# VHH binders against F-box protein At1g48060, part 26

Target 1, 365 residues: F-box protein At1g48060, of Arabidopsis thaliana (Mouse-ear cress) (q9lnf6)
Amino acid sequence: MKPQEEEEKNENMARKRSKSSSSLSIPLDIATDIFLRLPAKSVVRFSCVAKHWSSITTAPYFTNSFETRPNLLFFFKEADRFFVVTVPKPNRRPNESVSHTSSQILDSYQTPYPKHSCFTIKTESVHGLICFQRGTKPIVWNPTMRKFKPLRKPDKSWESLTVFLGYDPLERTHKVVAMPCDKASDECRILTLGSADQESWRTVKTNYKHHPSRGNRKNNYGPCRCINGVLYYLAEIDRHRLIGKFAFLGHSNVKNSLPMWVLEGEKKGEWSTYNFLPLSHYDRRLEFHFKLIGITNDGELIYVPNTVFKTFEVIYIDPIRKTFSLVKYEGVADKGFRQRNGLGEDKPLRGIQYSPNHVETLLSL
Key: E = the ipSAE of ESMFold2; O = the ipSAE of OpenDDE; V2 = 0.75 times the mean of E and O plus 0.25 times the DockQ between their complexes.

## First folded at step 14 (VHH; framework vhh_6qgx_2)

Design S3 (from N3 with E103V S107E; at its last look DockQ between E and O 0.01; V2 from the best seeds 0.00; counts 0 for: pae O 12.2 > 2, grease 24.23 > 24.2, placed apart)
Fold by ESMFold2, look of step 14:
Structure S3 (fold): chain B 365 residues (1-365), chain A 122 residues (1-122)
Amino acid sequence: as target 1 above (365 residues)
Amino acid sequence: QVQLVESGGGLVQAGGSLRLSCAASGFTFSDYAMAWFRRAPGKEREFVAAISWSGSYTFYTDSVKGRFTISRDHAKNTVSLQMNSLRPEDTAVYYCAADEWGVSDSEYYDYWGQGTRVTVSA
């Protein structure tokens, strides 16, 4: 891989590359296999070079076959710039209860962002996309492709809303679901990304009037999870918290009614309490410097620093195997990173947001 | 009503310089990123340069890096594009655009000017 191709910042990926030899060609099947082994950043860069390469890397077969390990997405704002960093999850070390390692970041870039956008109220990363809001306008983000797509307002009469992001594995499409959050409602709006109707919202009724529960902005997640084509979200019916379910499994959403399955909450005492060892059990200095932000798809707890100054360390704890891993990530927050990005050396990075379980996707918005 | 009015276009010989200007009115200028796009005859509109709402960040397409400079003046609500070392392939109608994001994709820009023509002769 050429060194020039590895040092991308936040520029448009349309830069054309000079060819060393135009007389040499590679069979399509071999080229596809080579591209599938490259990092997403490299694939995006190569797709900007020629239409032939772009046709390979944008085809549904390629994008559906292109997989990356789930990673931690790390992003923050500084003045009018938005910085994005992707760090890998640590490799497992069998038979070790405690591990301290060092790792390199996978990618970083910066981009301007609009005034008044709030990135702290966002969905989880779902099949490589994240959705957030500017007022009542949802905005879809593909961090891998470095693209934002603002969507039409779901309903002009709504003064507030909650946005959910789901993925239908049968259709292989993302669904954006919007619900009013200022009062109980049995109506929602659904938009399918990547279709001919991509900007058209459909009205769908649920079986119950309810409030979606808006997430705690401090923990970087809204109250939802999409699992195998079913959106699970926290809801409130008559002062009680419940889990709402909304299935996407290849069915068209019908007008006037969709199934909503409700699990009765803790009022009947049917919930289990799980206890895990406190962070101080593993290292006493960590008690007030790290916060829990989520769980990997493998069930590991993720702790991140409250502030990031000159080093960046992340803690992964497997509560089942009772293991502890601390990873120091190189290439972020240090002097080199700050100089390349015009950041002050004596300033902590503030307002950092995290999105675990982020897979890279080549989906074009 | 929002208006973006470009000026400063014209005919120039290769290797020469031009400075384009765009006057903005009808919106809060300091809330918006500003950008320049261009359209050559028979081509699609192409991103040239963008500057963030505060002016702290600039972004350029590769073909103009080192030759073009975007800047903004909050007191006059104006964005400018200084174009140096002009080439015949820079011949196009240049458009000013405004958007809160300031990304390179033209789809995301809320407001557009009518354009100013730049012709670079060999």
Scores: ipSAE 0.011, ipTM 0.345, lowest interface PAE 9.4, mean pLDDT 72
Fold by OpenDDE, look of step 14:
Structure S3 (fold): chain B 365 residues (1-365), chain A 122 residues (1-122)
Amino acid sequence: as target 1 above (365 residues)
Amino acid sequence: QVQLVESGGGLVQAGGSLRLSCAASGFTFSDYAMAWFRRAPGKEREFVAAISWSGSYTFYTDSVKGRFTISRDHAKNTVSLQMNSLRPEDTAVYYCAADEWGVSDSEYYDYWGQGTRVTVSA
């Protein structure tokens, strides 16, 4: 074989070797666009498959751009398992005064949860995060990422505290706010998530000594609401309940009215009070089986069952439009769900917590 | 420790009245729905009445509607069952129960008392 033929063969082999490594790498921009259109669950899965994908999905530009529709998240504990279910918020049907629809669940999973934690919702879902407490220590939870981040105690001297979760839209950061709730204080501790390798509590003074109200766990989705970077919460000052006028559904013991506070102007802090008809107006029987948990972003009252056996139904009422929607979510609490999750057939699901207006975030805790 | 202590049971003639009371301790009373159940001899435990955490809503089994009234006192952490027009079929051990989530006519309550005996003679 002439030396020239060997060189050509070697060059052809080198060319063939160089052509084979053209791993059709999807350009970063295209990949980003694709991922932004995928369900969060899929994005998370892809991030686990390849480091390259992980680098994209964990980048601040991606996490900040990733947006999902608000859904209803609910969770409950059974034995040593923590069950998390996401169901879609139904679209408004403007032309129907009364509607009955069925919907499938979007996602469900079970995971271990921190021991000795209180999983009563302390905060609303704020840009995809929820905050709990383990004693005097806050726990931040990302349901999408299925991660819990225990935080340090805000102050060593505090025996009882309330935790709020906020989001700064300018800095695009989550902030955990802690206040003592056993005594009036003008001290607040704030921890910014993701700001440093070692997150620390900073002290902020309030204008007044006060203690936040823990609120009623059953009739609202937290004692605090974050609106455009501002935390609104109920507090007591010198025996006067300063209702930070949060768009809170006031629990009225008055059977015939549902008071709702609405923030009309962010700049002026003007609140309006609306009185709506209770659930009993639509069906008296429903008031015994359903409880109000909050309001959707689009202004619908959300009613959930007190006890869940074989079916899971949610009522959405637009008090302004006077529309009534009953949504049955299939695959929740039914025989199939129970079997898949190793739950008993005859035992009701207990201690269900609800987070309305939940969006998914890919934020790494 | 969570405690539910029933009182007020006893012997009464048909057509008579009794008032049962349940004293609650060891938990945040205002966060719980309260209920009364009863177990007659040879029968299973059955729901009698329940009251929501705020007291705004009450539930009754059909057989006691119009005769029994459930109420609660937040200041005293007590739930009461006023029983009027008692019948022999109301004879049972009556149990107080608490549920942290809401009112239910099911027996799946979180906490239970030891019960108080009610006997209605013919």
Scores: ipSAE 0.000, ipTM 0.292, lowest interface PAE 12.2, mean pLDDT 81
ESMFold2 (binder alone), look of step 14: mean pLDDT 86; pTM 0.877

Design S4 (from N3 with Y32H E103L S104D S107E; at its last look DockQ between E and O 0.01; V2 from the best seeds 0.00; counts 0 for: pae E 4.3 > 2, placed apart)
Fold by ESMFold2, look of step 14:
Structure S4 (fold): chain B 365 residues (1-365), chain A 122 residues (1-122)
Amino acid sequence: as target 1 above (365 residues)
Amino acid sequence: QVQLVESGGGLVQAGGSLRLSCAASGFTFSDHAMAWFRRAPGKEREFVAAISWSGSYTFYTDSVKGRFTISRDHAKNTVSLQMNSLRPEDTAVYYCAADEWGLDDSEYYDYWGQGTRVTVSA
C-alpha cells in the first residue's frame, strides 16, 4: 500500500467515524476533548440543551479528567438568598517579588437556602466539594454544579458529630468521615461518594477512644487537612494531642514570625516547624484591615479583608520566596455586581465565608 | 397529611393568560420554598419557577422569563403562577412542589401536588 493511499484511507476512516456517530458534526472523542477544555459553566450550559451532550459531560472519564486550577471561593447570605463567588488565583511571574494587580471574577451566582441553615461550620474544599452539617445530617455541596446532597445520619443514636471530607487519589473518590464529638469514641463512620453504597455508612473502629476538635468558625475553615489520601485532624486522647495536627496560622507577638506545624519528609510522622513573617512586616496598615484565612496548595498565605464594602482585595504571600501580591478583584462588591444581584449599595457584604483551594468539578451528587 | 392542591388549569388560546394556584396544608408554609414544575406529553418533568421561603427571591427557567410570575400569600398559604403570553409549547401538566431548599432540581422536593392540566391551542 503506497503512502498516499494510506493517508487517504486514514482520512476517509476518520471522516466516516465522525459522520456515523451523531447529529452533531463532531465525533464523540473529539467533542469530549473540546468539552474538557471549556470552563465549567460552559459545559453545564451545553449539558442542559441536549441529551447527547449531557451523556458526554456526565461520563466518569470526562468528570475525572476535567481540568481546572485552584481558586478562592467565597459565599455569603443576604436576606433569603445565598451568593457564591469564585475568584482566580493571580498570575505570578517567577521573579516578581511585589505585585499589585487587578483581576476579574470567574463566576458568581445566587441560590435559595433553607430558612434555618448555617454554613459557618464546614469542611475545606476537597477536590471541588465542601461538606457541612445540619445538626447530625451531613450535606455535601458542589458549588460548581450548584448541587446539594443531604446524606442520611451516620448513626441515629449520635446526638453530635464532626464531619470531615477527604479524597482517595487511588480510587479517585471522595470519602465522608463522621465522628462523635461530645464524648470519646473508638468508632467512626465512612461513606464513599459516587458509588453504589453512597447512602451507606461503613463502621470503622479505631485502636483508641478519642474525640475530634470542633470547627473554629473565626478561622473560616474546617479543622482538618487531607494529604495524599490521609486525613489529618486535631483530636484529643485523654491528655494527648493526635499526631496528625492541623496546621494553624495565626499572628504572633514574638519577633515578627508565625509558627506553623508542618508534616515533612517521606516517612509518615516526621515533623518540622517553620516560622513565617506576619502581614505587618509588609505593610503595617494592612494588618488592621486583613485577616489570614489559610494557605494555597502552592504554600501561599491568603489574607482577605475584614470588611467588604465597595472593593474586594486579596493578599497572597509566599513565605518561602518572600513574595507579596495584592489583587483587586473586579466584578464583586461594586455597583454593577450589586445592581445585577439586587443588593443594596450602602451596606458592607455581611457574613462572608471563604474556601481556598477550590477547584471546579463536574461530579454529579 | 401534607397536601398541595393545584387549580386554575384549562384550555387557552396562544397569547392568552392563565393563573394557577396551589393551596398548601400540613406543614409550616413560611419555612418552605415553593416551586412549579411541568411535564409535557412524552417528556420528563421540568422546572418552571420557584419562590423562596420569604418570597423575596424568585427564579425562572429561561423559556418563561418575562412571561410567568410566581408569587406567594402567607395569609392564605398559597402559591400562584401567573402565566402570560402563553405558547403551544407551554402545554403541560403543572405541578406544585414544596421543599426547604427551593432549588431547581425535582430531586430536592419531597412534597408534590397531583397537577393541573394546561393546554395552549395554536
Scores: ipSAE 0.184, ipTM 0.635, lowest interface PAE 4.3, mean pLDDT 73
Fold by OpenDDE, look of step 14:
Structure S4 (fold): chain B 365 residues (1-365), chain A 122 residues (1-122)
Amino acid sequence: as target 1 above (365 residues)
Amino acid sequence: QVQLVESGGGLVQAGGSLRLSCAASGFTFSDHAMAWFRRAPGKEREFVAAISWSGSYTFYTDSVKGRFTISRDHAKNTVSLQMNSLRPEDTAVYYCAADEWGLDDSEYYDYWGQGTRVTVSA
């Protein structure tokens, strides 16, 4: 074989080798666009596969742009496992006064949880994060990333505290706000999440001494709402004076009415009170089996079962439109779900916590 | 093992007084808020009173305010509920509870006692 043929073969092999390495690097912009359209779970998976993808998915421009539809998140503990389930909010059916629909779950997983933690929802889901508490220490949880971040105690002297979670839309940062709830105080502690510097509690003074209400944990309705970067919460001055009716749902001792507070103007801080019919108005039997957990962003009341056995059903009521929607979520609490998750067949799911209006975030804690 | 043992329940006439006690063991008493709950016949369990870990703060349901007093003894690891001016509607099984989180009126307490029966006769 003449030396020239070997050189041509070597050049052709070198050319073939050089053509094979054109790993079509997807341009960054295209990759970003693709990832923004993927489920969060998929994005997380991709980020684990390649450093290049991770660099994209962890970049602030991406995390800030990643938006998902609000869903219903619920979670519960069994033994040493924390179960997390995401179900979709049904679409409104404007033409139906009463609807019965079935839906599948979006996501379900189990994970270890911090020991000795209280997993009662302390805060609403705020831009994809939820805050609860281990003792006197707040814990920030990202359900999408399946990460928990314990925080330091805000103040060593505090005996009991409440934690709020806010989001600053200008800075695009989450802020944890802690206040004592066992004494009236004009001090709060604020911790900004994601700051490069050692996350420290900053002291902020309020205009008056007060203590926030913890709300009723049984109802899973948080005592605080973050609206456009402002925290609204129920508080008391000297245990006798309620400072600001900032809860969407008021506690009415009146069995026959559901008071709702609506923020009419962001700038003026004007609240309106609306009285709606309770669940019992629609069906008396439902009142005993369902509890109100909150309001969807589009104004529907969310009722969930007190006890979950074989089926998981949620009621959505639009109090203005007077629409009633019962949604059965398949794959929750049924035999298949229980078997897949190693749960007993004949035991009700207990201690279920609910987070309405939950969006997914890829924020690294 | 965590134990909460209630005592002091019994039969009392309306307008009378009782003092309930709960002995706590198996956990760091000084780190937990303590509470009393009650369950009347045919009714759901309801919050009655709670006290902070130091005892500096107390919280009561409205129906018992001014009549009931919750207190704690760190030396004895006990929480007490002084019940004055008892009413028939106060008839219930009373439960002691402990919570690491702090004071609230929810049923999400970490530890529970077996309860002590209080009966108020008209």
Scores: ipSAE 0.028, ipTM 0.445, lowest interface PAE 3.3, mean pLDDT 82
ESMFold2 (binder alone), look of step 14: mean pLDDT 85; pTM 0.872

Design S5 (from N4 with E103I S107E; at its last look DockQ between E and O 0.03; V2 from the best seeds 0.00; counts 0 for: pae E 10.2 > 2, placed apart)
Fold by ESMFold2, look of step 14:
Structure S5 (fold): chain B 365 residues (1-365), chain A 122 residues (1-122)
Amino acid sequence: as target 1 above (365 residues)
Amino acid sequence: QVQLVESGGGLVQAGGSLRLSCAASGFTFSDYAMAWFRRAPGKEREFVAAISYSGSYTFYTDSVKGRFTISRDHAKNTVSLQMNSLRPEDTAVYYCAADEWGISDSEYYDYWGQGTRVTVSA
């Protein structure tokens, strides 16, 4: 029969559809791989949907394996609020030496801002964390999780200190290093974040008494760089500037083991440095409107505008391949953003700090 | 000598309201953010609400949003917590705390009051 044949065909098709849909469960390993490739914001939202997904995203292996591509983090104070914005490094088309693009921000939020905080004295972003201090109390910040963790003072007798943040790639742990900065010293304190035991400072002797240099408040560069488990920082011995090195590789115990550490000095009269093309080479009009704030891990120079008023544009230059990229970021500094956040419409944003090479991390502080 | 003194606790039926107050002395009140934390019987202290040093920013834990309101009075050096639509799970000792930063992590706070008891009956 013609009607019965069509009805049976439709019923069989419906049964196939129901069986195929019920057999589409995702294996746990595949779900884990999918979540590892999503933005942190999406991972958090999906974790709230079901217990199954939450068990994946809270597991130690997932949080230790979760990494995003580096972004530019910027933050500023307005009144007693602290505004934080994360913008992505743009996609580039292959073979373009010059590009102009627009992009959206990845995230933004507000949090309280203490009176007279010293956010200009901060570390570089190191595997998703930033460390700054309130007086002699270090404070670790996870901008992704929007969480601060104050640490015990490294030493009650120190009147001042400089804080550095490093990362041990073998242990996959962050290290906080504190050194006194008002007098030359061969002692420092090290604290490992995320220990199952009570966190405590341990004392480490350096090879030489020295005085670490602090960052300059007027620019956005940190005073140090951590590369593959080695902290590089500027130091002074009797007014001679030196490069200090501190290795973190796989070392954590209750007693000091001296890391291999070489403090190198510079002589009067500098060694020749590499000279890269100035910004004016790429566009003369930009030379006096942008400033260099840092370099990406991939070697690109990052320039930001001197004044952020109604638009926010960032320039990325690869000095080796001589490529130029200007990105206009939508959804920040414009009228809509200012109105939603209670900011003045006809004033530049002031006191902006930048942290290049920021990766998102789900690390719980 | 820094002192934070809470008051206004008591017994109330579910659905009722209470207003807690915290009197602060021994420090420059306008330099500090203020917060309320609570400890339920047999549990750890948890964050309830915070207010920035100027009063322009407030933050609440999710379970009290829309029901509790934190405020401060710079003339009287006090912080208040207006608690409306109270539930039995709001039963706790409530603590006033002060710190320059004013975030939700209790380890960030240097100064604490002795607490005031709030009991919400079913």
Scores: ipSAE 0.005, ipTM 0.319, lowest interface PAE 10.2, mean pLDDT 71
Fold by OpenDDE, look of step 14:
Structure S5 (fold): chain B 365 residues (1-365), chain A 122 residues (1-122)
Amino acid sequence: as target 1 above (365 residues)
Amino acid sequence: QVQLVESGGGLVQAGGSLRLSCAASGFTFSDYAMAWFRRAPGKEREFVAAISYSGSYTFYTDSVKGRFTISRDHAKNTVSLQMNSLRPEDTAVYYCAADEWGISDSEYYDYWGQGTRVTVSA
């Protein structure tokens, strides 16, 4: 066989070998579309499998386009473990005044408990992020990415502060806002997440000296809401509680009414006050077992159990439509859940924290 | 500053009773579960009892069930441990602890007192 025939055969074999590696390279646009339709968990998994996929899923155009439905996130600590569970909000049943339904969990995982963290004091979930506070140090958490980012103290001189989390829809950035809460102040510190200067707090002055309120475990609906890039929060001026433009839920001393502030016009900042019926109106027995944790984006009040043993049930009440929905979430706190997660039997789950209206984000912290 | 100050310890005969008290300050008491731990000589610290932030739930180690009662007073920011039918095995330094997450038999509590000594004689 002439040397030329061997070279042609080798070139043809090399060409055949090069043609057979038709790495079905999915076009970037198609890949992007596919990933946008996948659960966040799947996207994260794919990002770990190949650098090429990671490059897509970490790109700002992708992370900004990735949207999920609002769900209920809750988490709790057991020993040195941090448990995170996501459950779906059921769809409204417009034709039923009272409904009982069952639902499965969407996702659950456990991570090591972050050291020196306080999870009782937290922000609402804002575009997929939650901010915790331990003492004077904020911690930003991405539940989807299972990442925690501790932040520096906003001001060295501050002994007591509160932290809020906002999202700027124009810049498409999260902002952490810190204010002192031990004294009236017109100073706040703002840190923009994802910026090259992530370590720097910007000083912003407010128009009035005031005391922002802190959230507590008992009132899990939180002291702050971010609506269209504006932070609304409960504050005190001159020892007077300002419930107005900055408060979503009012405290009523009246046991038989639930006052709620509703933003009627986002642009004008007009608030209306509504008095709703308490949970006891529907069932007196429920009042002792359930607590209000917030309101869904579609206007349903969310009640969760005070103590979780073998079952996990959530009540959704539309105060306007006067509808009552009890949702049992299967696979939560039951024997199977406990066994899978190495939790003891016949013990309540530890102080569960809730984040309603939680969406998933692939943002890298 | 966060402080947990235990009191009520002492010498008691077997079968006797003691009431321990812990005064809490420097944090929002109503937001925290409270617990009692104890450490006997030569032994590791062990869980005794815990009470939820609202007081609606209590948890006990098996060895003290039916004998010990944990309670809290929100007005006074105190947690108490009523110990009845005391045994020599109950001899230990008793510690008050606070946890923002809730009741547990784990040692992962946020704040701890200095302890009060309980001695039960045979």
Scores: ipSAE 0.007, ipTM 0.272, lowest interface PAE 10.1, mean pLDDT 82
ESMFold2 (binder alone), look of step 14: mean pLDDT 86; pTM 0.875

